# VH-VL binders against o04291r164to392: the designs that were tried, part 15

Target 1, 229 residues: o04291r164to392
Amino acid sequence: DANNPAGLLSIAEEALAEFLSKATGTAVDWVQMIGMKPGPDSIGIVAISRNCSGIAARACGLVSLEPMKVAEILKDRPSWLRDCRSVDTLSVIPAGNGGTIELIYTQMYAPTTLAAARDFWTLRYSTCLEDGSYVVCERSLTSATGGPTGPPSSNFVRAEMKPSGFLIRPCDGGGSILHIVDHVDLDAWSVPEVMRPLYESSKILAQKMTVAALRHVRQIAQETSGEVQ
Key: E = the ipSAE of ESMFold2; O = the ipSAE of ESMFold2 at other seeds; V2 = 0.75 times the mean of E and O plus 0.25 times the DockQ between their complexes.

## First folded at step 4 (VH-VL; framework fv_ragifilimab)

Design a4 (at its last look DockQ between E and O 0.03; V2 from the best seeds 0.00; counts 0 for: pae O 18.6 > 2, placed apart)
Fold by ESMFold2 at other seeds, look of step 4:
Structure a4 (fold): chain C 229 residues (1-229), chain A 120 residues (1-120), chain B 113 residues (1-113)
Amino acid sequence: as target 1 above (229 residues)
Amino acid sequence: QVQLVQSGAEVKKPGASVKVSCKGSGYTFTGYYMYWVRQAPGQGLEWIGYINPNSGGTTYNQKFKDRATMTVDKSISTAYMELSRLRSDDTAVYYCTRSGSEYPHYMDVWGQGTLVTVSS
Amino acid sequence: DIVMTQSPDSLAVSLGERATINCKSSQSVLYSSNNKNYLTWYQQKPGQPPKLLIYWASTRESGVPDRFSGSGSGTDFTLTISSLQAEDVAVYHCQQYYSYPLTFGQGTKLEIK
């Protein structure tokens, strides 16, 4: 049965393992992004992929919020992802280990009418790790992965999210270390050649999604501490 | 001034093909997308597809994907649209049109139209 | 496909009076990241190709008289001619350019009463 909770948990655990190997390991050939300098206005360390399927970016930075608060903020994707048109959670399934599995349909805006907007059908898995870290990871559900079929993609191109997400480690003395990985295949070859760099650039992905997420949570942290008002 | 000049009217029998040409002048031909739109007698406008005249890349309305072929000859600033396996409901005026001035998504200059009549 | 529906199909208006033409899309054509409505209005006189009047729902093309105005957002749009003149007799089309396939309204024929 595609909707079996044990089968969905298996997909979720595989996504988690793959995400962690990208976030803190070498599953993707990471190259540090030039121009992301440390300092008062720096958001943290940002890297982009080379020689991988699709495009990928990661970021790592400190934030003065506890892990659960960071997760709550970042799970609300429309609040920080400019190109996110909608996020619909179609199913919420408690995992047998205290975690949560969500089946999510996301629609994105297109930057131009020369290419169709993308959508995603994903499984998002939230859980607390043994070391006290909190993780939110996500991946597309396809016929290859198993799981239920998503909504029809009329007027959208169904894009693929490869295992991606947020690893949020608590720090001694308060705050968190936030690791972000975005890894997607936007089907760049379905757009005109003049547009293709917008859909196949890991640097653009970093700017629009990965860096945007880190900036957003850091801005909220500063405003919460009273530094902004 | 920007102009799109199309080939003359055509009369065809069912099952034949037609190829309409569209010559652009007064602008950089390869800098703008070329769209094809048709209008059946007494009917509204229907988008057929577009072509990137720089790369030759095409996108078709799925309704026409297996019968329409759009091409470009950059050296003479001319776009072509061929429709095969014609039937009587393909009788229409066929327009070429280019994208807008700021964003290449709306159609700011139109050819004069080419009437294609399909009759037995 | 985003379906564009115009109303009315035809309209007769006295010279100097206001004419209004409505266009409804089956889905929103507002892109939130740039706050633009991807909607265009065209004027088409008999035997002629369409002529661009308004893009981004409310921006007049160069050379279009200011008696033409576009309004609306999301799914509901209106073309208004504030004081009808004889040369305004035409068919008017709306078109969305938000998503492929590009689609047009069926057209509204405007005549002098």
Scores: ipSAE 0.000, ipTM 0.406, lowest interface PAE 18.6, mean pLDDT 85
Fold by ESMFold2, look of step 4:
Structure a4 (fold): chain C 229 residues (1-229), chain A 120 residues (1-120), chain B 113 residues (1-113)
Amino acid sequence: as target 1 above (229 residues)
Amino acid sequence: QVQLVQSGAEVKKPGASVKVSCKGSGYTFTGYYMYWVRQAPGQGLEWIGYINPNSGGTTYNQKFKDRATMTVDKSISTAYMELSRLRSDDTAVYYCTRSGSEYPHYMDVWGQGTLVTVSS
Amino acid sequence: DIVMTQSPDSLAVSLGERATINCKSSQSVLYSSNNKNYLTWYQQKPGQPPKLLIYWASTRESGVPDRFSGSGSGTDFTLTISSLQAEDVAVYHCQQYYSYPLTFGQGTKLEIK
């Protein structure tokens, strides 16, 4: 039935493969964001999608924290994602190879009273790769994917998260290289035309979510080192 | 309704291999993990590994990883476990067992067991 | 590896009396995010495969008599049979499914006194 454990692992492995193909491959046509320049205080390299289903953003940057700490911080979306209202982990399932599957319900604040807030029902898969990298990937569970039906969304528009997440590679000499991919369909057609840029723009997605995550982890790394004091 | 039916008892010499079969019926075979567990006479239970019969993906107890091979033939709803380089201390009843419907790592239905005896 | 240790190794209890079997894990099997204990109890009669009794430490499987109950959290768990019946003579096993490898207790043989 819809709670089939073998089906959940299959969804998780497919999400992982697709996420990696976006993070390090060609699954999305990435265009580097103009005005995001290298430098001592540069956040990193940021790209947005051009011709894909939904909207997507990618960021890559150095952070002076160990991979597991980075994952811990980023899994706690309310701590860094301004529009995140709540994140509820409703189920935890160990997977093979030491990985973990989570079933997650996320509610977002609406940026305007003219459109309903979005929510997400997702599978999040965390695992360690052979090279010591840590991966946290996530995708929506829908009737098309299979898996359990999520909470009702009477007060929310159910948005879709396409395979997204974090690839965190340990660096020689300490710290990590963090790759972030956010890929979503926010159902922009359900909002008035004047508000649609908030829901259809890869650049806004990058600014509000992808860059925010990278900035937050880098800020915590500075505060942990005592550099800012 | 739900059944796991295993192949019959086997007698093997040290150094040989054995392949135990497990046929599932009364449920969607590819929808549940298949586990293998053994029990030496008068002893406790020992987990060998599991297979995702939909994808063929496997996870082994490290103790058995280099000697055990789990496979599935989903066209006939049958799982297999092969153990090579048999030793006398591999004498045991070998069980196939299915995952629970709410969580995959406990076993809700068990096969009848297959006695494998390894003796000179 | 998480080692599961049961006590006692064998137990004799009079018909209609309470039987108590303990299981201790070498590490916590409680996942604090969902507050679930990843522990299962099985019953195994002579010459038969194990039969699922309890999962998530305290949730009784469908068709299991209500005289069977599980309790405990973290590292210490108990299977209780409130009124022993003749058909309850068996070996009882605990199993953790918190981490790989999946491991079982050594078993507790329950007999009628």
Scores: ipSAE 0.005, ipTM 0.438, lowest interface PAE 16.1, mean pLDDT 85
ESMFold2 (binder alone), look of step 4: mean pLDDT 92; pTM 0.941

Design a5 (at its last look DockQ between E and O 0.03; V2 from the best seeds 0.00; counts 0 for: pae E 17.3 > 2, placed apart)
Fold by ESMFold2, look of step 4:
Structure a5 (fold): chain C 229 residues (1-229), chain A 119 residues (1-119), chain B 113 residues (1-113)
Amino acid sequence: as target 1 above (229 residues)
Amino acid sequence: QVQLVQSGAEVKKPGASVKVSCKGSGYTFTAYYMYWVRQAPGQGLEWIGVINPNSGATTYNQKFKDRATMTVDKSISTAYMELSRLRSDDTAVYYCTRSGEYPHYMDVWGQGTLVTVSS
Amino acid sequence: DIVMTQSPDSLAVSLGERATINCKSSQSVFYSSNNKNYLTWYQQKPGQPPKLLIYWASTRESGVPDRFSGSGSGTDFTLTISSLQAEDVAVYHCQQYYSLPFTFGQGTKLEIK
């Protein structure tokens, strides 16, 4: 019963609500990240978690692309997330409300030589909100959430993605405001203590994933400013 | 049938170097971290360091950092540990061992290589 | 460095009786985020390399007889052999893997009385 589309939609809607409360609200105790610089490498406000389960990072910034284009770019994680080895979409389920549910198996490269690589089994939900914003949110499927069991993690450590994703708001003057939340538990206990900061640092998560996503979209926007089509 | 087979015993003078080899078989060599541990006669075990056989990256116990060098040749599934500027208190059996569930424990051990340092 | 101290250094036990070996760490090896104690026990017979018995303080490795059990938490740990067999004569080592460098206890020699 938990494997039918209605049960998966329930999981997706709960993930969406939690993601939104992180992206624009106070579900995570956010601390603004020091060291943002003006100039050509300018990026939006970046915050990192304090005292939460796992690690989290949030970014908000302006991008010169329409919401659907931003979502298209960011759903293709291997194109921008350097540590992403593969993304396999095992199932695509229409949600019946115009949204889409994907069941995804993701493998990551290890960030160091002293730790096993991580994998993820997730539900990704894409939908349009009433205010015209587009959202792509994602969370791990576990026995606690319900839903189908994912592939076994034979040579990987199964990590957990807590509700995360992208909220992309159209701007009146064109372009979009992009909100990004990454919230993960990388199972830091499974690595040597000296390497655990790579797996427990919200600052490193922000640099490697959250900021990288925003930078990538902005780079594509710059490249398309001269495009003829 | 997972096994680690080490090179034979060595006798060295103080100030010399020794290089111990460890060949892994019966498993995917690059998928498991390789540790080196030594045991002086009548003494306990002492951790030397760890190497990732896939990339060659290493972490050493600080005690050995300036004298130990761990390497791998993944084409022949073989790890090496070289200890330089040998002293009499380096006399020990040197073991290679792989991790079982990283980073918790060492589940398969080589047979050991006796290195004797005497003048 | 975390110092691991075993007691006793040597122990003689009659066949079929219970043997108890203690291991104490100089600081806690318990990680509250996952509720795990980062401690292993090894068995080492004369002329042989160590063999893994117990990890996470209390989990038996595959193929280890259930007469071997581990217990304890934080800084104080115990290996128990509930009914000693002749083949259990060995040196037993504890090891922490909570922080680098990984360190071992000095060993406990178990003999038949």
Scores: ipSAE 0.000, ipTM 0.415, lowest interface PAE 17.3, mean pLDDT 84
Fold by ESMFold2 at other seeds, look of step 4:
Structure a5 (fold): chain C 229 residues (1-229), chain A 119 residues (1-119), chain B 113 residues (1-113)
Amino acid sequence: as target 1 above (229 residues)
Amino acid sequence: QVQLVQSGAEVKKPGASVKVSCKGSGYTFTAYYMYWVRQAPGQGLEWIGVINPNSGATTYNQKFKDRATMTVDKSISTAYMELSRLRSDDTAVYYCTRSGEYPHYMDVWGQGTLVTVSS
Amino acid sequence: DIVMTQSPDSLAVSLGERATINCKSSQSVFYSSNNKNYLTWYQQKPGQPPKLLIYWASTRESGVPDRFSGSGSGTDFTLTISSLQAEDVAVYHCQQYYSLPFTFGQGTKLEIK
């Protein structure tokens, strides 16, 4: 039964496997975005999906912060994601392996007055890998995945987050290599045809979310010279 | 005003089933979780489960999952909880209650429905 | 399941005096990522359903008199009534909503001395 801690861990581990396949592998047909960078002086790499369900974007870059600090910053989506209205953790479940599972309700602002705002009901799994990398991955809970029922969405369109997240690898000599994957289905079917490209553009997703996250962490790193405890 | 009105008291024999209703008014019924909680005489409160009235999806306390069934009828803003294979220790007041501003704390409660199970 | 234990089971306090009710959870209900304690207090007057008093351990629900306050963090929580009124005679319940299933304390009966 997916409603108990063992069932939730199973969902979390499947999401982690799928996320890693996207972040470091070939699970998505990635097209590098020549000329799109996380910031004006960045050496990061940005890619978008060509042929997949929904829309996806990936970014990779160096940041002068330790992995746990990067994760802390990026988990606070309202601080860097302009369209994020709220993030509420409704339940916290220890994973039994030192990791943490969160059940999260997220509300977004709408990009236009002609379409309803989106919300998300997700499982977020944070854990440390055997190689010392830190991972935060997230995916929607649906009737197909199982798990606890999400909040009512009568004023929002429930969007789907496919396995997404952050892979943060420590660098020799300090800092981190940050891999970001965002993969969503915004239910473009539910908007008027003329606005549908706004909900189906992986380039807009990359600009608004994936690149914004990397840019935000790099800005904090520059301002603080890499926080020291 | 926000109000939850439950069906009247029930007397049942062991092995029977009971179905308690809860009608919501004064708010958007489908916008808030509906919870079911019970209280045996002289005892504390016990969480039975939650239903999303928009989708009909449910999450049960494992203690009750084999015997409890929660449903909604959106057209009349009414939630239902059915408990089957009743035992004498199921004698309790059964409450419906809705979520508050944050989805998992309970801000409005029904008046309660006494279910008595006696041979 | 997270076990919630209240103390005392019953309490008698003179009108106008301070009443203190404790609640202890078997696991922490504090989440450091959002800095919140997933703890609620309810008041249940005789013959009535429970009524929400406090959520997030210390936030009063609208319409609740300021003589009611909640405090504590992690595993140890306190409900305080600074000046007891006759209308405060009730059973008080704490509840965690950190993890499923949600669980309640056994209740504390508050009476006038």
Scores: ipSAE 0.424, ipTM 0.785, lowest interface PAE 3.6, mean pLDDT 88
ESMFold2 (binder alone), look of step 4: mean pLDDT 93; pTM 0.940

Design a6 (at its last look DockQ between E and O 0.03; V2 from the best seeds 0.00; counts 0 for: banned pattern HYF H105, pae E 9.9 > 2, placed apart)
Fold by ESMFold2 at other seeds, look of step 4:
Structure a6 (fold): chain C 229 residues (1-229), chain A 120 residues (1-120), chain B 113 residues (1-113)
Amino acid sequence: as target 1 above (229 residues)
Amino acid sequence: QVQLVQSGAEVKKPGASVKVSCKGSGYTFTAYYMYWVRQAPGQGLEWIGVINPNSGATTYNQKFKDRATMTVDKSISTAYMELSRLRSDDTAVYYCARSGSEYPHYFDYWGQGTLVTVSS
Amino acid sequence: DIVMTQSPDSLAVSLGERATINCKSSQSVFYSSNNKNYLTWYQQKPGQPPKLLIYWASTRESGVPDRFSGSGSGTDFTLTISSLQAEDVAVYHCQQYYSLPFTFGQGTKLEIK
């Protein structure tokens, strides 16, 4: 097919729709994190999942950077995600709508010596929405989704990323509204029972990934508008 | 030392099938993609597909998806490629190739090749 | 599919002289987000399988002599052999791994003049 030769665009657009329903809707049963109140010094609004498959977190905050700069920063996961060992783009497919599809292999460090590190095989889709928002969404490619097979994993446990990503809306006076969703299944049953909270906690996910991403972008925004010291 | 050793040459009639084997040694067989590539006489190389030998999952070049079948037997570190409904223009040397050590899509080790001749 | 076209189809070069082989892709194989060209060169001697020479357009594989170099970006790439040796007589192939399906050039036969 000329418009969708491997079905990758179909997978990408379905991932985008699901991501948006999580980011701006109630596709996940969200519970706001206690102690995260809005205010001028607040990093933003953070919520975690209740009773969903896997674990999920989302955040929404203001950033004094334009949408494309925010996307560029956040796509470079090793620069802000402490546990990210590597991100390799293995294939690039231009989408017919001006967007870009990447097939990505990601390796993570393990938080404990008692369990194998996780890796991910994902499709990442970047595009501009009709309302001028910029999105970067991502999901694992599995036998259930279709798409190309991922690299073999002998020293890693293959984890699943459910539709996740960044929605970046420009503000009228400059800057951006950033929505972040992280939704993963880390295969918690592959670790000893005493370690499972590290792999099943949406609160830990929020602290290590979702909040870390928002904090990182806000720090860079602050550095570009003035001296840090 | 990494080695990929393929099965011997075959002569087939149009409409038949051929199954080529590729045994890997000197490395962890399930840790690397296995690719299949062919080369018609006097012509260039053509990618057929790839298999993840750990999971058995495959990705085919669309040109071959209806006729090619790739499998593995990881207990004997052997990959297989079967091409069905053979035509005269399927006459080629068929290669297996392993993915690169640092990046999985360029091919750093190749089998010796298996000549498949399709003639009436 | 990305079509890879090599030129010339065949060339003859005197021992010790420079050989230049060109490869052109029908679409860019450069990705600006990681600043990489998804282009590989292989050497194939008669009766043998291909052997990896260059990946990422310009990075030599371990054990490849430094007389082999790759250059170019986007759609236009070059393999250069700075001082031809007798053992360099082969067919040379370029290959893109930017998008599926992976595709190869038709090959360039290098002979001694």
Scores: ipSAE 0.443, ipTM 0.782, lowest interface PAE 3.4, mean pLDDT 88
Fold by ESMFold2, look of step 4:
Structure a6 (fold): chain C 229 residues (1-229), chain A 120 residues (1-120), chain B 113 residues (1-113)
Amino acid sequence: as target 1 above (229 residues)
Amino acid sequence: QVQLVQSGAEVKKPGASVKVSCKGSGYTFTAYYMYWVRQAPGQGLEWIGVINPNSGATTYNQKFKDRATMTVDKSISTAYMELSRLRSDDTAVYYCARSGSEYPHYFDYWGQGTLVTVSS
Amino acid sequence: DIVMTQSPDSLAVSLGERATINCKSSQSVFYSSNNKNYLTWYQQKPGQPPKLLIYWASTRESGVPDRFSGSGSGTDFTLTISSLQAEDVAVYHCQQYYSLPFTFGQGTKLEIK
């Protein structure tokens, strides 16, 4: 049923496995971003997808914050994702090994008046791995996955988030190694052809979302350490 | 050895509140959900709610949502459950219980129980 | 809510004899995707908290004697003690963990006849 923890945990565990295969493996054909020029600040390693369903981006970098703090910052999408209009957590369901399943409705601003804004209905799974890493992964709930039906999308185009998220590994001596994967299908075919690059470019996804997240966490880490002399 | 040790028995008057503690040892406290369950005299078991001791996130049985408050202090591996606006039918033994190792929603270790008596 | 109903409410059995306790759920607790029944049995001895006996309807927890077994599927479940021992005097509870809120049967008191 719609509140069935067994079904939701199964979806969560499958999403976690798929996310991890993207974050540290070759489940997506990753290509380092061409034309990105590392500045003096270096933002880490960024890659984009080639020849996959939807569009995807990946980033990996060092952050001088503990894993839980990184996770809490990144879960608050409106604070760092410019196009994020709202994030509503509609249900919280306990999971194994201290994990948490959230059912989330997210609305985005549209970059143009020529296409409807996108929204997402997702399951977000947060848990600690046995090696001490913290993971936050997320994927859309659809009729194909099962799970509860989300809010109506009559004023939005329902986009799909494929298994995506954050893998946050603690470092010896403090700080974290952060892996980010964003993998979405924004339904680019529902927009006029002239606007489709905004909705089907992995490079634009990386710039607007994946890189933005990494920069935001690094900015907060720097502000925290810079306030102490 | 996994152990859950609860605070001692309490006697309360109607309208008061009670806060029961549960200290976990012998395992990574933040890696398992903590559940609260009660058992009125001569009655069955009744689930109150669950807390994620890592994040502090809670889910309550709707029956208790307005009166129960669960918290943790992870620095001392201790969970708390507070029940307010007590009435005589809240007289029960209150248990904390840890989530199962293979799946979180059955309970593999239980505290010894805390008797809360509500009487005028 | 899923209502769990145990029968009988109490049972007296002679030492060495077979004890059978039934638990019925108001809706199925079987999940076909993983072929598991989300049902647990607990033993509660006098003056003690519940102790986990069986999970997934039929899987015995480590350290639980072989005389305890669970069976059933869907809505109908059975706990069997093949040869009753004196230390088995307890109240036995079933619990579903299929759907929120988690719910328990009313308990079955097992005594020596």
Scores: ipSAE 0.007, ipTM 0.532, lowest interface PAE 9.9, mean pLDDT 86
ESMFold2 (binder alone), look of step 4: mean pLDDT 92; pTM 0.931

